# VH-VL binders against q0atu2, part 1

All scores and structures are predictions.

Target 1, 119 residues: q0atu2
Amino acid sequence: MLDKKARIRTSREYRNVFEKGKRLSGRFLIIYYVENALDNNRFGFITNKKIGMAVIRNRIKRQLRAIVREYQGQVKNKHDIVLVARAGIGKSSFEGMEKDYIAIMKKAGLFARNANKID
Below, numbering starts at 1 at the first letter of every chain, in headers, positions and changes, except where a header shows other numbers; antibody chains are not in Kabat numbers.
F, E and O are the ipSAE of ESMFold2-Fast, ESMFold2 and OpenDDE, as the mean of both directions, binder to target and target to binder. V2 is 0.75 times the mean of E and O plus 0.25 times the DockQ between their complexes.
[cut] marks letters that were taken out.

## First folded at step 1 (VH-VL)

Design c1
Fold by OpenDDE, look of step 4:
Structure c1 (fold): chain C 119 residues (1-119), chain A 119 residues (1-119), chain B 106 residues (1-106)
Amino acid sequence: as target 1 above (119 residues)
Amino acid sequence: QVQLVQSGAEVKKPGSSVKVSCKASGYTFTSYYMHWVRQAPGQGLEWIGYINPSTGYTEYNQKFKDKATITADESTNTAYMELSSLRSEDTAVYYCARGDEWYSDFDYWGQGTLVTVSS
Amino acid sequence: DIQMTQSPSTLSASVGDRVTITCSASSSISYMHWYQQKPGKAPKLLIYDASSLESGVPARFSGSGSGTEFTLTISSLQPDDFATYYCQQYNSYPLTFGQGTKVEVK
């Protein structure tokens, strides 16, 4: 699990990202991202009912958190980033999700220059 | 069960205004956006705008920004659309439709309200 | 605005036929939704997010595509399927629909 410091937790925080941030769509994910005034990144996750039943949504959320944790050290600092799962993500493998995450983060220019794993 | 029930057909004179209502039931009214779509006789579908009933935030098609005003009353689970300065070209069936925050697909529709503008 | 162009405008088919409707966007879009509308009735959601089947919709309906080209397919046309079909994009406001494809009896 991500540290509390690395999590977007309040509705106000989410709203700020959606209203002021940029949006990019991948195959399985939409990311909203905006610079913050902190020394660290914060991540949020949205999995709505279109993905499937609660057990599926929770699985997807856990998988996305795992992906974010794995690449957390390679993401440029001072960003609030919200991952929104697209409807088709339930049919994707973990590797597919990871590939999509990497691709969309690269497109957003959010990976650091010294990123160790680039798809 | 989710239901959207609209007000009845209207016959109006040019220059007048009309206010169509859409009463929602069977779900949490503030958890979904309420969109308005019109369809002129024998024509396709045209998006007018939407309201977030939880905040009152509205977004309009620029084509209708001076024509339509969308409001919502949370206490009665009712969305409204007022059309001003009616012209013959405004003759159409007007639909309210429920949409979620992320995908903007309309999974439930009102039965439609015919607004006829004639001199 | 993003323009949505459906093809064909009218399609004549028989029961049991495989039917394909195409929707072309003037620019790349994130979501494509498909609706069915019968005369005097409100549209009905069939497919959302390009390929996801709405609850209660028969499995003979399917959607595919990405970027600027999307398709709705009916694997085996049934009598209940004669109607007008619309695509709808969500990439930017305003939301826009295709002009419709009428599927009629051959």
Scores: ipSAE 0.550, ipTM 0.884, lowest interface PAE 1.3, mean pLDDT 93

Design d1c
Fold by OpenDDE, look of step 4:
Structure d1c (fold): chain C 119 residues (1-119), chain A 122 residues (1-122), chain B 111 residues (1-111)
Amino acid sequence: as target 1 above (119 residues)
Amino acid sequence: QVQLVQSGAEVKKPGASVKVSCKASGYTFTSYDINWVRQATGQGLEWMGWMNPNSGNTGYAQKFQGRVTMTRNTSISTAYMELSSLRSEDTAVYYCARDLEYYDSSGWPDYWGQGTTVTVSS
Amino acid sequence: QSVLTQPPSVSAAPGQKVTISCSGSSSNIGNNYVSWYQQLPGTAPKLLIYDNNKRPSGIPDRFSGSKSGTSATLGITGLQTGDEADYYCGTWDSSLSAGYVFGGGTKLTVL
């Protein structure tokens, strides 16, 4: 799991990202991102109830957290980033999900220039 | 503050259609689903469906499939619910309600409109 | 006829504790978080409890929620006259194309 300091947790924090941030849509994910005034990145996760049962949504959340954790060190600092799972993500493989994450993060320009784990 | 303001009361004849509006303010309209819930006089709450303002995707309760259409105009942050082939039993107060989902949450209607009374009578 | 079952009414005197039950099935309460709503006479519903036991800001701690298996319970301590209202449980149902479902509602009367 991500450290508490690396997580968006409050309604106010989420609202700030949604209202002031930029939005990009991938195949399985939508990301909202905005610069913060902190020394670290924070991530939020939203799994739509349309995805399915709580067990499925929790699985998706775990997978997304794993992906985010894997690439966390390569993301530009001082950003709040919210990942919203789209309806089709439940049928996606982990690799497909990861590919989508990388694609949208690249499009957003959120990876550092010296990132070495980006396919 | 989050606000949902609905259109005024409607009186319709059986077989007609009604379209209720719900204008949202105080938050990013496209970031939250809109639920529609109705309540007949003296009866309980009945969920009708959800609409995603960003994509326009919808999910309707089986009871209303084929009769209900949920849409939105993002330029004015307004959601619409149209119910066709109206019957007397459709007489009710209709509510729009914002859906809220955050980390480790399942989502729920949180902020509600003031309600729109729809009366169906011959 | 409601997917979730609530008692039609409960009553208690001011200062007492009341509980409102909400029973469902594995496809709804069993697999999803429960919310509770308070509806004062002539008003729109208000979110009271979410995610089984969490209170939105502004809701006093004398309101509590719990969930076990396929059932949920709303607890109200220190009952006040202003608590007289209808209370609804709600949750998502996986068997209904991820539709939301409400209980039949419970009328709370403060004696």
Scores: ipSAE 0.022, ipTM 0.684, lowest interface PAE 5.2, mean pLDDT 89

Design d1d
Fold by OpenDDE, second read of step 2:
Structure d1d (fold): chain C 119 residues (1-119), chain A 122 residues (1-122), chain B 111 residues (1-111)
Amino acid sequence: as target 1 above (119 residues)
Amino acid sequence: QVQLVQSGAEVKKPGASVKVSCKASGYTFTSYDINWVRQATGQGLEWMGWMNPNSGNTGYAQKFQGRVTMTRNTSISTAYMELSSLRSEDTAVYYCARGFDYEGSTWYFDLWGQGTTVTVSS
Amino acid sequence: QSVLTQPPSVSAAPGQKVTISCSGSSSNIGNNYVSWYQQLPGTAPKLLIYDNNKRPSGIPDRFSGSKSGTSATLGITGLQTGDEADYYCGTWDSSLSAGYVFGGGTKLTVL
């Protein structure tokens, strides 16, 4: 699991990202990202009811957390990043989700230049 | 009457392709995914993939990647499954099935076609 | 070889109760809804149970489903001769290669 310090936890924190951050859409994910005043990155996860029942949403959230955790060390510092799951994400393989995450993070320029797990 | 009606039996040589059709009636064709499941004689059910009739999007089982193509013609509410590079192991009854999903995962198949026997032999 | 594991066969006399187990993992049964299908000899499969424990219309209440952890169970009470069939569990698998997966099937014989 992500460290508590690496999590967006409050409604205010989420609101700040949505209001002040940039938005980028991938195939299965939408990311909102904004610079923060901290020394670490924080991640948030949104799974809307339209993607399925609670069991499905929780599964997707766990998968996304796993992906984020895997690449956490390669993301540029001082960012709040919210991942919003799009409809149909549940039909994607874990690998598909991972590829989409990598693609969208690259497009956003959020990976460090020395990142080596994103090829 | 809600039903799926599949095309007739096929006999193919190894290396050939087979295309099975599945015509839907009694419901809105574009509202449900069509899945394909096969069953070799005396064996269990094997899921092959899904196709969304509305978008045409597909997802295939890894085993059939590169060999299976699922399409549809919405004007006649018909789904198709084409399997290429046939081998003897592909001999089976092939079913189309209506899938119920939650906008991301197929949970169950509540409607099945009658099945199409495909025989691959030299 | 099937992703979900079922006993190959079960048998009981008419009127008795039988249970069919379905064992999987966290990526399938653990995180997804389980469905059960009945396949009478020479026929296409038929949906018997969905969403772990729900019955489609027309399915008698002597058929029941349950799920706990990474395992699911189909229960049949008041066994009838007409229940002799193959039974398959199925669910979505959300592993590296997402897709629907079936159990190996269980042949139910009514003695």
Scores: ipSAE 0.118, ipTM 0.771, lowest interface PAE 3.2, mean pLDDT 91

Design d4j
Fold by OpenDDE, look of step 4:
Structure d4j (fold): chain C 119 residues (1-119), chain A 121 residues (1-121), chain B 111 residues (1-111)
Amino acid sequence: as target 1 above (119 residues)
Amino acid sequence: QVQLVQSGAEVKKPGASVKVSCKASGYTFTEYDINWVRQATGQGLEWMGWMNPNSGDTGYAQKFQGRVTMTRNTSISTAYMELSSLRSEDTAVYYCARDSEFLGSDHFDYWGQGTTVTVSS
Amino acid sequence: QSVLTQPPSVSAAPGQKVTISCSGSSSNIGYNYVSWYQQLPGTAPKLLIYDNYKRPSGIPDRFSGSKSGTSATLGITGLQTGDEADYYCGTWDYSLSAGVVFGGGTKLTVL
C-alpha cells in the first residue's frame, strides 16, 4: 500500500507543491513536483468534476494510487509529487493511464537511473 | 484497538430491504474507507463496494449497482449498507471491513464480526 | 467464476509446507498488490498478507507471500492443525467496473 507517510494530506502541503514545484502535462495527467526535506516521497491526487461523477473520480483516484504504488520504489527520493487528473482520463484505459504516468515521470526525470518496469 | 461491530441477524421476505450497520471504534472513522463483503453459506467472498466516510463517496460492484446503498453517520462512527429488492440469493453473511490505507486501499485489515441476512418467503 | 483462480483445496500433514496459488490477469494482479486472508470456520476473514509479501502485526513468519507476473502464491511452513481454514487472495481489478476481486478460496486441510 501507499504508506501514510508517503501521502500529501494537508492543504498547506498541496499549496507548497503548486507554488514551488515544477509542472508537466501529459495526455491524462498533470504532475506537480518539488523536492522535499524528507527521506521519502509523498504523493497527492486531485480529481475534479470534469472527469465525471464522484464514483468515477474515486475510481480514477484509486487507479492513480495503484500506479503510483506500483512504481514508487523506482522514483527518486525526496520529492513531493501531486498528480492532477485531466478530464479525458475518465475514458482512458488503465494501461493508457499507466503509460501516461510513466511518460511524464520520465520526462520529469523522476525515475531512478536503474529503474525497472518503466519501459 | 480497532473494532468494527455490526448489527444483529436479519430475516427478510423477498422484495424487502435490509440495512446493516457497522460501528467503528479505536481509530479516526473518517480516515479509512469502509468496504462491504458478503459470503453465502459455503461460498466464497464477494465484494460489494466501498464507502468513504469523509466525503460519503461510494463505489459499488456492478452486480449491486442500483440495489445497494452505502452511507455513514460520522457523529457515531457508523457505516451502513442497505440492500433492496432482496432475493433468496442474497442470503449470506455480510461483513464490513476497513481499508488499511488512509482514504482507501485494496486490502482490508479489520473486519466486522458479520451479519447474517436470511431472505425467505 | 471468480476473477482470481485458486485451487479449491490443498492438504498436508503437520509440520509440512503448503503453497496456494492465485492466478489473475494484467488488469488485476498484473498491476496491483495482492492480499491474502485466512478464514477459520465460523469466523470473519483475517488479513494474512498484504502488498504481495508483507505480514501484519501478529502474523507469524510461517506465512509468506509472493507475486510474479499475473500470479501470486501464499506459502505456509510448519503447518499446524490450527491452520486448517479457507484462504482467499484478493486485489483490485480494472477490467470491468474497477473494484476488489477475490479468488474462489482454497480449503486447507491438515491431515
Scores: ipSAE 0.013, ipTM 0.648, lowest interface PAE 8.2, mean pLDDT 90

Design f1i
Fold by OpenDDE, second read of step 2:
Structure f1i (fold): chain C 119 residues (1-119), chain A 122 residues (1-122), chain B 108 residues (1-108)
Amino acid sequence: as target 1 above (119 residues)
Amino acid sequence: EVQLVESGGGLVQPGGSLRLSCAASGYSISSGYYWSWIRQAPGKGLEWLARIDWDDDKYYSTSLKSRLTISRDNSKNTLYLQLNSLRAEDTAVYYCARSYEGDTFLSGFDYWGQGTLVTVSS
Amino acid sequence: DIQLTQSPSSLSASVGDRVTITCRASQSVSSSYLAWYQQKPGKAPKLLIYDASNRATGIPSRFSGSGSGTDFTLTISSLQPEDFATYYCQQYGSSPLTFGQGTKVEIK
């Protein structure tokens, strides 16, 4: 589980990221990211019925949280990042999601310079 | 501040077509979760027409699907609606609105334009 | 399609009154994906409540929403002068999105 302080939790926080942040699209994910005034990063997750039934959506959320947790120590500090699941994610493997996440985060320049475990 | 401004309304003859625009400012149309068109006939209630999501998937009302086309131009930060084969009952104020649906913290239509009136009359 | 029926269609009330508006769905609204809007003449609707019971940003605490399944309620605990308007419920649990027919709150 992500630390409570590492989560975007309010509508206002989400809105701020969507309205003021940058957007990058991957195969399975869209990320919105913006600098925050904190000493830690915060992550938000958006799923929709288009990706599948509730069971699928919940699975996707768990998987995305796991991915974010795995790489959180390698992400540049002071960012709010929202992950939006695209339609295709429902049929993707965990590895596919992870690969897409890494690719997008790299493209966004959000990983630290000497980040490990990133192919 | 997010602002939506509809345009393209006016008087149209039956059988004609309308093409409406929704110019967004203060927020990128490509960053929106869902963008919809909603209309309201004079003195009547609200009717959802169409929406487009972040994957550019389009959804339409059942009754108007064959006549509606929703689209957007990210470079112009503008949402569009085309409605063909216009009828008198298509007379309404047409709104564009931003929304989130499902497992989100920002569900519902949270931003609306001022609306543009379309009058279908011979 | 999910049909939403509001009750009443109109009501008269006085400032300070407790006002309740109901919205009944023809079938269960998934995950309580129901919103309430306020609309004044010549203006676009304003989001009041989302997900059945969550107040939108900037909405006064006198507005509250409740319900699940097929029955939902909007409550104004103490009606203010600026609250005279038409209110709509809307479901976004299933496509197509649908609205209630509206409830006009008029001054008594």
Scores: ipSAE 0.049, ipTM 0.742, lowest interface PAE 4.7, mean pLDDT 90

Design f1k
Fold by OpenDDE, look of step 4:
Structure f1k (fold): chain C 119 residues (1-119), chain A 122 residues (1-122), chain B 108 residues (1-108)
Amino acid sequence: as target 1 above (119 residues)
Amino acid sequence: EVQLVESGGGLVQPGGSLRLSCAASGYSISSGYYWSWIRQAPGKGLEWLARIDWDDDKYYSTSLKSRLTISRDNSKNTLYLQLNSLRAEDTAVYYCARGEVYTSDYTYFDYWGQGTLVTVSS
Amino acid sequence: DIQLTQSPSSLSASVGDRVTITCRASQSVSSSYLAWYQQKPGKAPKLLIYDASNRATGIPSRFSGSGSGTDFTLTISSLQPEDFATYYCQQYGSSPLTFGQGTKVEIK
């Protein structure tokens, strides 16, 4: 669960990220990210029907939110970040998703190089 | 602060339909949270009926799925519930509620409307 | 479906009393995703506790929740006049969402 301030909520906000942001693809995730003019990061999540039924999509979305929340303190500030679930994510483990998230965020330069799981 | 106000309740004959509205204020129903309908028969407990999220994903009670439709109008910031083929046992106070977004597939409810009574009787 | 059974179904207590309500699930509730609500006559339920033990915003400290797995407890350390109501547990760890049958706390 993310704070309200940490959520991308509007289509316009999503569109801005998609149109102005950079894109990186991981094994299970694609991220779009762009700097914002705020003092905080905002996250959005997209799970389309390719990943499975609604219950699966919702599960994935909630798992991604959990991951984002866990590592939120390690993400560089002032970014809008949209996570798009890839088709294969439905069969991935939570740990696999987490690993992919960390890897892609590091690649994007949004995490510190030595960012690790919080104990 | 979030406020929810249900309307549309009243007396309905068996076999009829109900269409309830839930006007939300203080937060957009198009983002951030789940929105659900929950009912309570007189003197009985609570029964979850349906929910909708910002992606328009809809979930229904298994037993009532064929008769229920949950929807929303973003321009009016209003949640709706339609229940068809009404039976006496559908008599209840119907609540709309906001579901806190959490790590579970489902949620608890942090804001509730005052409820609207639907009475199904000949 | 996960069945939630509350005990007792009703109880009588006096102001100042310690009140304990239990909620037993027919199967384990994942991650302790268990909530407690208070409902007064003619009013909607009010969230008291979420995630088994976290007090919702504005809820007095006299309310506490505990438990995991199949056994959960709501405790009111010192019952106040405004606490006479019906209390419900609710699980959100598994589909479908389910509620306990309720526990009515009445004045002795």
Scores: ipSAE 0.016, ipTM 0.657, lowest interface PAE 6.9, mean pLDDT 90

Design i3
Fold by OpenDDE, second read of step 2:
Parts: C-alpha cells; sequence; structure tokens
Structure i3 (fold): chain C 119 residues (1-119), chain A 119 residues (1-119), chain B 107 residues (1-107)
C-alpha cells in the first residue's frame, strides 16, 4: 500500500476530489484529479463490487497501487488523484491496466514532460 | 522504526564475485523502490540502479548496466547488489536507499557497505 | 542523462552566516529535485524534496527553491553541525543523477 502521505484517506478528501476535480475516463479506469495544497500527490482507489469478487477487487487494487507507485515520481506534484476501476478491469491484464493508466494520465496532462517510462 | 540495514564490509580480490544485501524493516518493503548508490573514496554519489521489490522491476544507470546485478527477495525484505567479477575500481562505499517518489526519492538510507578490492 | 552541476565546489562560511548553494540541471527536471547532506563516515540524509519541501525533522534554517533547471539550497544561519557535503539529485528521469556536491566548510 502507498505511504500514508501519498494516500487519500478521509471521506472529506475523497469528496473534495469528486466535487472540485476533473474527471476523465479510460478503458479500464476513471480518474478524478484536483490540485491540492501539498507538495506531494495523494492517490485514492475505488473498486466497486461490479468489478467482481472481493479477491478480484483486492487484486485490482493491489495492481493499481503498484502501477501508481511505479509512475508516481513522474506525475506532476500537488494533485489528489482518485482512480476508479471500471467493470471491465477485472478481465484486463496488468499491462493493459498500466497502458490505460498511462493513457488517461497523459490525457489529463498529469505527467511531467520529461518523465521517462511513459510510452 | 523504518530502516535499511546493509551487510558488512567486504574485502575481495579482483575477479571474485560478491553479493551484498540491504534489508528493510519497519515498513512495507514491496511498496518502495530500493536504489543503490556508489561512492568511491573521496568522491561523490553515483546512482547505480533501482528495483521495485513488488515485481522486481529494475532500472540501471547506463554506467552500471551489465556491470552489476540488482535483485530483491521480497519474502525477506531484502535487496541485493552483486558482481560476477570484481575489479579494483569497484572499491567504494555502497549505499542502498528507499526511494519514495513523492517524498524526495531517497528518504531512508542504509549505513553503507564498504567494498575493498585489491590484489 | 540529465547532468546536475553544483556550485561552488567548496563554500567557506562562518558559523551563523548564510550559505547559498546552487544546483543546475542540463534540462528541466521540474520540481523533482532533492537535496542531501552527507557528513564524513555517514550515509546521506535527505534535506529537501520536491525542490522546496523540507523532509521530516529537518530544521527550518534549511530551505530549497527553484524549478526547471535552477535550484538553490539555503542555510539561513549555519550551525556547527551543518558543515558537510551537500548533493542535489534529480528524479525526473532515468538515470537518476546527483550533482558532484558542494562542500561547506568553516571559514
Amino acid sequence: as target 1 above (119 residues)
Amino acid sequence: EVQLVQSGAEVKKPGESLKISCKGSGYSFTNYWIGWVRQMPGKGLEWMGIIYPYDSDTRYSPSFQGQVTISADKSISTAYLQWSSLKASDTAMYFCARHDWSEGAFDIWGQGTLVTVSS
Amino acid sequence: EIVMTQSPATLSVSPGERATLSCRASQSVGSYLAWFQQKPGQAPRLLIYGASTRATGIPARFSGSGSGTEFTLTISSLQPEDFAVYYCQQYNDYPLTFGQGTKVDIK
């Protein structure tokens, strides 16, 4: 799991992202993102029951956290970002999830211009 | 307490193999990258590479690519740096460090492992 | 690779005086810039991350500024324990790269 400082933890924090943030949809992910007053990014993860069994939801959450962690240093700072897993994500490969994450984050303009490993 | 503990000093001869270790504790080892940094005597810090223990995703500095191998055993929260054939020029202090992309990269450092290679 | 260049190589400062250290990147690293302090026989210690955020436990006399290619570490009032070598490091792109370091010694 992501470090406490890099996690959206409270309902208020989630609500703030949903109310004030922007929303973009990818194939497997929906992201909500808003600038925060911090110097670091915070991530939240939502896996609804529509994704599948609890074991699948937990797996997806772990995989999303891994993806986020892998690219965390390349994401523009000062953002709260919530990842909402879409129903089809349960059948996707890790690589597919990663590709979708990258694509949607690029669309959102959340990656640094000179960031690596963003293909 | 979050800490990285490295293996002890090594005295080797050219041509010998070596594997040094870095054990993490006090945190979820798989959630943070582990980097290796070389510091030759009286010189500056050199980034060698980095590994994500969760899936062993590994990145090397071009200067160290093919010269060393970075690996991890997440079951025992340990990262490794190894040489197949040491050179005298490998004499240096080697640090491992936890990399938190949101917290300034290397936020926790091992105490260092001194490697001395001489005929 | 992104080359990090620090200046000066050595900075002699009297206790209580202000110390200003510079770090330049060969290309923009945004705010993905960290400062480390290293004392003889010790591992480096993170001082600043995100170009301007002090790490936990770091005294307020340490401050970082800058973005893109120009960065500065400032020690407002040098304390005896601050005499050390300071490194900047970019983590915007692989390979991660350190500056060559600035030694802060006593005048």
Scores: ipSAE 0.006, ipTM 0.634, lowest interface PAE 10.1, mean pLDDT 90

Design i4i
Fold by OpenDDE, second read of step 2:
Structure i4i (fold): chain C 119 residues (1-119), chain A 122 residues (1-122), chain B 107 residues (1-107)
Amino acid sequence: as target 1 above (119 residues)
Amino acid sequence: EVQLVQSGAEVKKPGESLKISCKGSGYSFSEYWIGWVRQMPGKGLEWMGIIYPGDSYTRYSPSFQGQVTISADKSISTAYLQWSSLKASDTAMYFCARVSDFGTEYSHMDVWGQGTLVTVSS
Amino acid sequence: EIVMTQSPATLSVSPGERATLSCRASQSISSNLAWFQQKPGQAPRLLIYDASTRATGIPARFSGSGSGTEFTLTISSLQPEDFAVYYCQQYEDWPLTFGQGTKVDIK
């Protein structure tokens, strides 16, 4: 599980990211990101009820958290990042989600310059 | 204003190739799916296929798989529908439409092009 | 594929009257249904999505209801500009499919 200090939890924190942050869209994900005043990154996750039943939404969130955790050490510090699930994610593979996450994070320039090769 | 503008009417003969276009404006083109719909004269709407311009991922309706090619150039906010060899039965109005994303695999088509009439006759 | 069946094929209604259009899915599509209006020589226009949500700019006289396999589009008081063909469409499963349409004409 993603560390509690690495999670966006309050509505106010989410609003701050939406209002002050930048937005980029991938095939399965939209990310909102903004610099924070902390020494660590925080991540938020949003799923739409139309994606599927609660079981499905929870599965997707678990998968996204797993992806974020896997690459967390390579993300530039001091960012709040919100992941919003998009169309197709409910039927996408884990690899598809991962690929989309990597692509959009690269596009956002959120991976550290000294990060290992990410494919 | 969000809009899709399609290329002009086409008059072709059987066996000829054709590529029609759909240009988006007023929004981030690469972030929304584009669908193509066929409407034969006096008939209903038929879903042909869909493309995500951001990575050019395409999916076809079984009835149109192998019959047409859907592509996109996100650098100029344009989607395409093309035939390698037209048939008389391809005579129809063709619409492109933006597919909004509300969390399902696919969602509703909220913005439509004006349509491109394709007439194929010997 | 999911087959969408609309009824009636033609609905004759007088201006100011209520129009009720039906759409049936061959299997459950939850609420993943849209309604479109098409006038001659024009592109379809989105009216309702998610079974009951009006699209932006759509008059309040248009309403959608239903879930699962049975859906209804209601025009509470038909206006002259409402005479057209109406299509339902499911986006629950691939391929996306349309109903055959209901023509609403003047009685």
Scores: ipSAE 0.172, ipTM 0.798, lowest interface PAE 2.0, mean pLDDT 92

Design r1b
Fold by OpenDDE, look of step 4:
Structure r1b (fold): chain C 119 residues (1-119), chain A 121 residues (1-121), chain B 108 residues (1-108)
Amino acid sequence: as target 1 above (119 residues)
Amino acid sequence: QVQLVQSGAEVKKPGASVKVSCKASGYTFTSYYMHWAKQAPGQGLEWIGEINPSGGSTNYAQKFQGRVTMTRDTSISTAYMELSRLRSDDTAVYYCAREDLYEGDWAFDIWGQGTLVTVSS
Amino acid sequence: QIVLTQSPGTLSLSPGERATLSCRASQSVSSSYLHWYQQKPGQAPRLWIYGASSRATGIPDRFSGSGSGTDFTLTISRLEPEDFATYYCQQYGSSPLTFGQGTKLEIK
């Protein structure tokens, strides 16, 4: 799991990302990202009722956290990044989410273009 | 029934390699992280590493870096852990364990029965 | 890494007594990522408490987990003969994943 310090936790922190950050949309994810003044990245996760019931939303959030955790060492440092789950994510496989995450992070320039750890 | 079934006990010489298998059944294999743990005789549990659902990414404990390789064969729902350059202190029971990303809040909710690996001259 | 220290190392009690097992972390761990496992000799560990305070499926209500920050506790209100085993705490709030060294609960 992500370290506590690697998490966006407050409404103010989220607002800062939404107001000052850039936005990119993937198939299952939208990411908002902005540089921070820290020595580490922080991640936030947003799921809404369009995803499905609370149980589903919680599952999706866990899966996204797992993906972020898995690739956290490959993300360029000093960024606040918020992942917003799109409605269709509830029907996606874990691998699908993972691929979408990698793709969108590469588009954002937060991943190396040559990074490829997905089958 | 959800279960993990590991391969049988192994006896190896120092310097050799061992590859332990962990076959999953009763659930979607490609939806869960697989972890491996070591337990030396009479000792506690030690985390070895994890492999993501797709098998494309792994994270190993520093102690095992360079000697351990985790893989998955999705066609037969089987995870593998290979440990090379074996030494006597590698003698232990090795467990595979599923990380529950859903109901168990990232805990290991399913364990294999363990595989004893004995390294001796 | 986060070091989990369990105490006591061995706890000798009789059936019917109350057992209190401690797990102390070297730094703060989210309760969501602190878990307990039970292990009996010759068997694989079994998930017992997850998220610091949630009982796994099939776990009797005489077991309870509590705590936050750096101090976590597993409590057995009234020991049954089948409760005597080794209990491990585990965290994955920070990499690498780590286990406590275990508390052996043995019959007095």
Scores: ipSAE 0.000, ipTM 0.655, lowest interface PAE 10.6, mean pLDDT 90

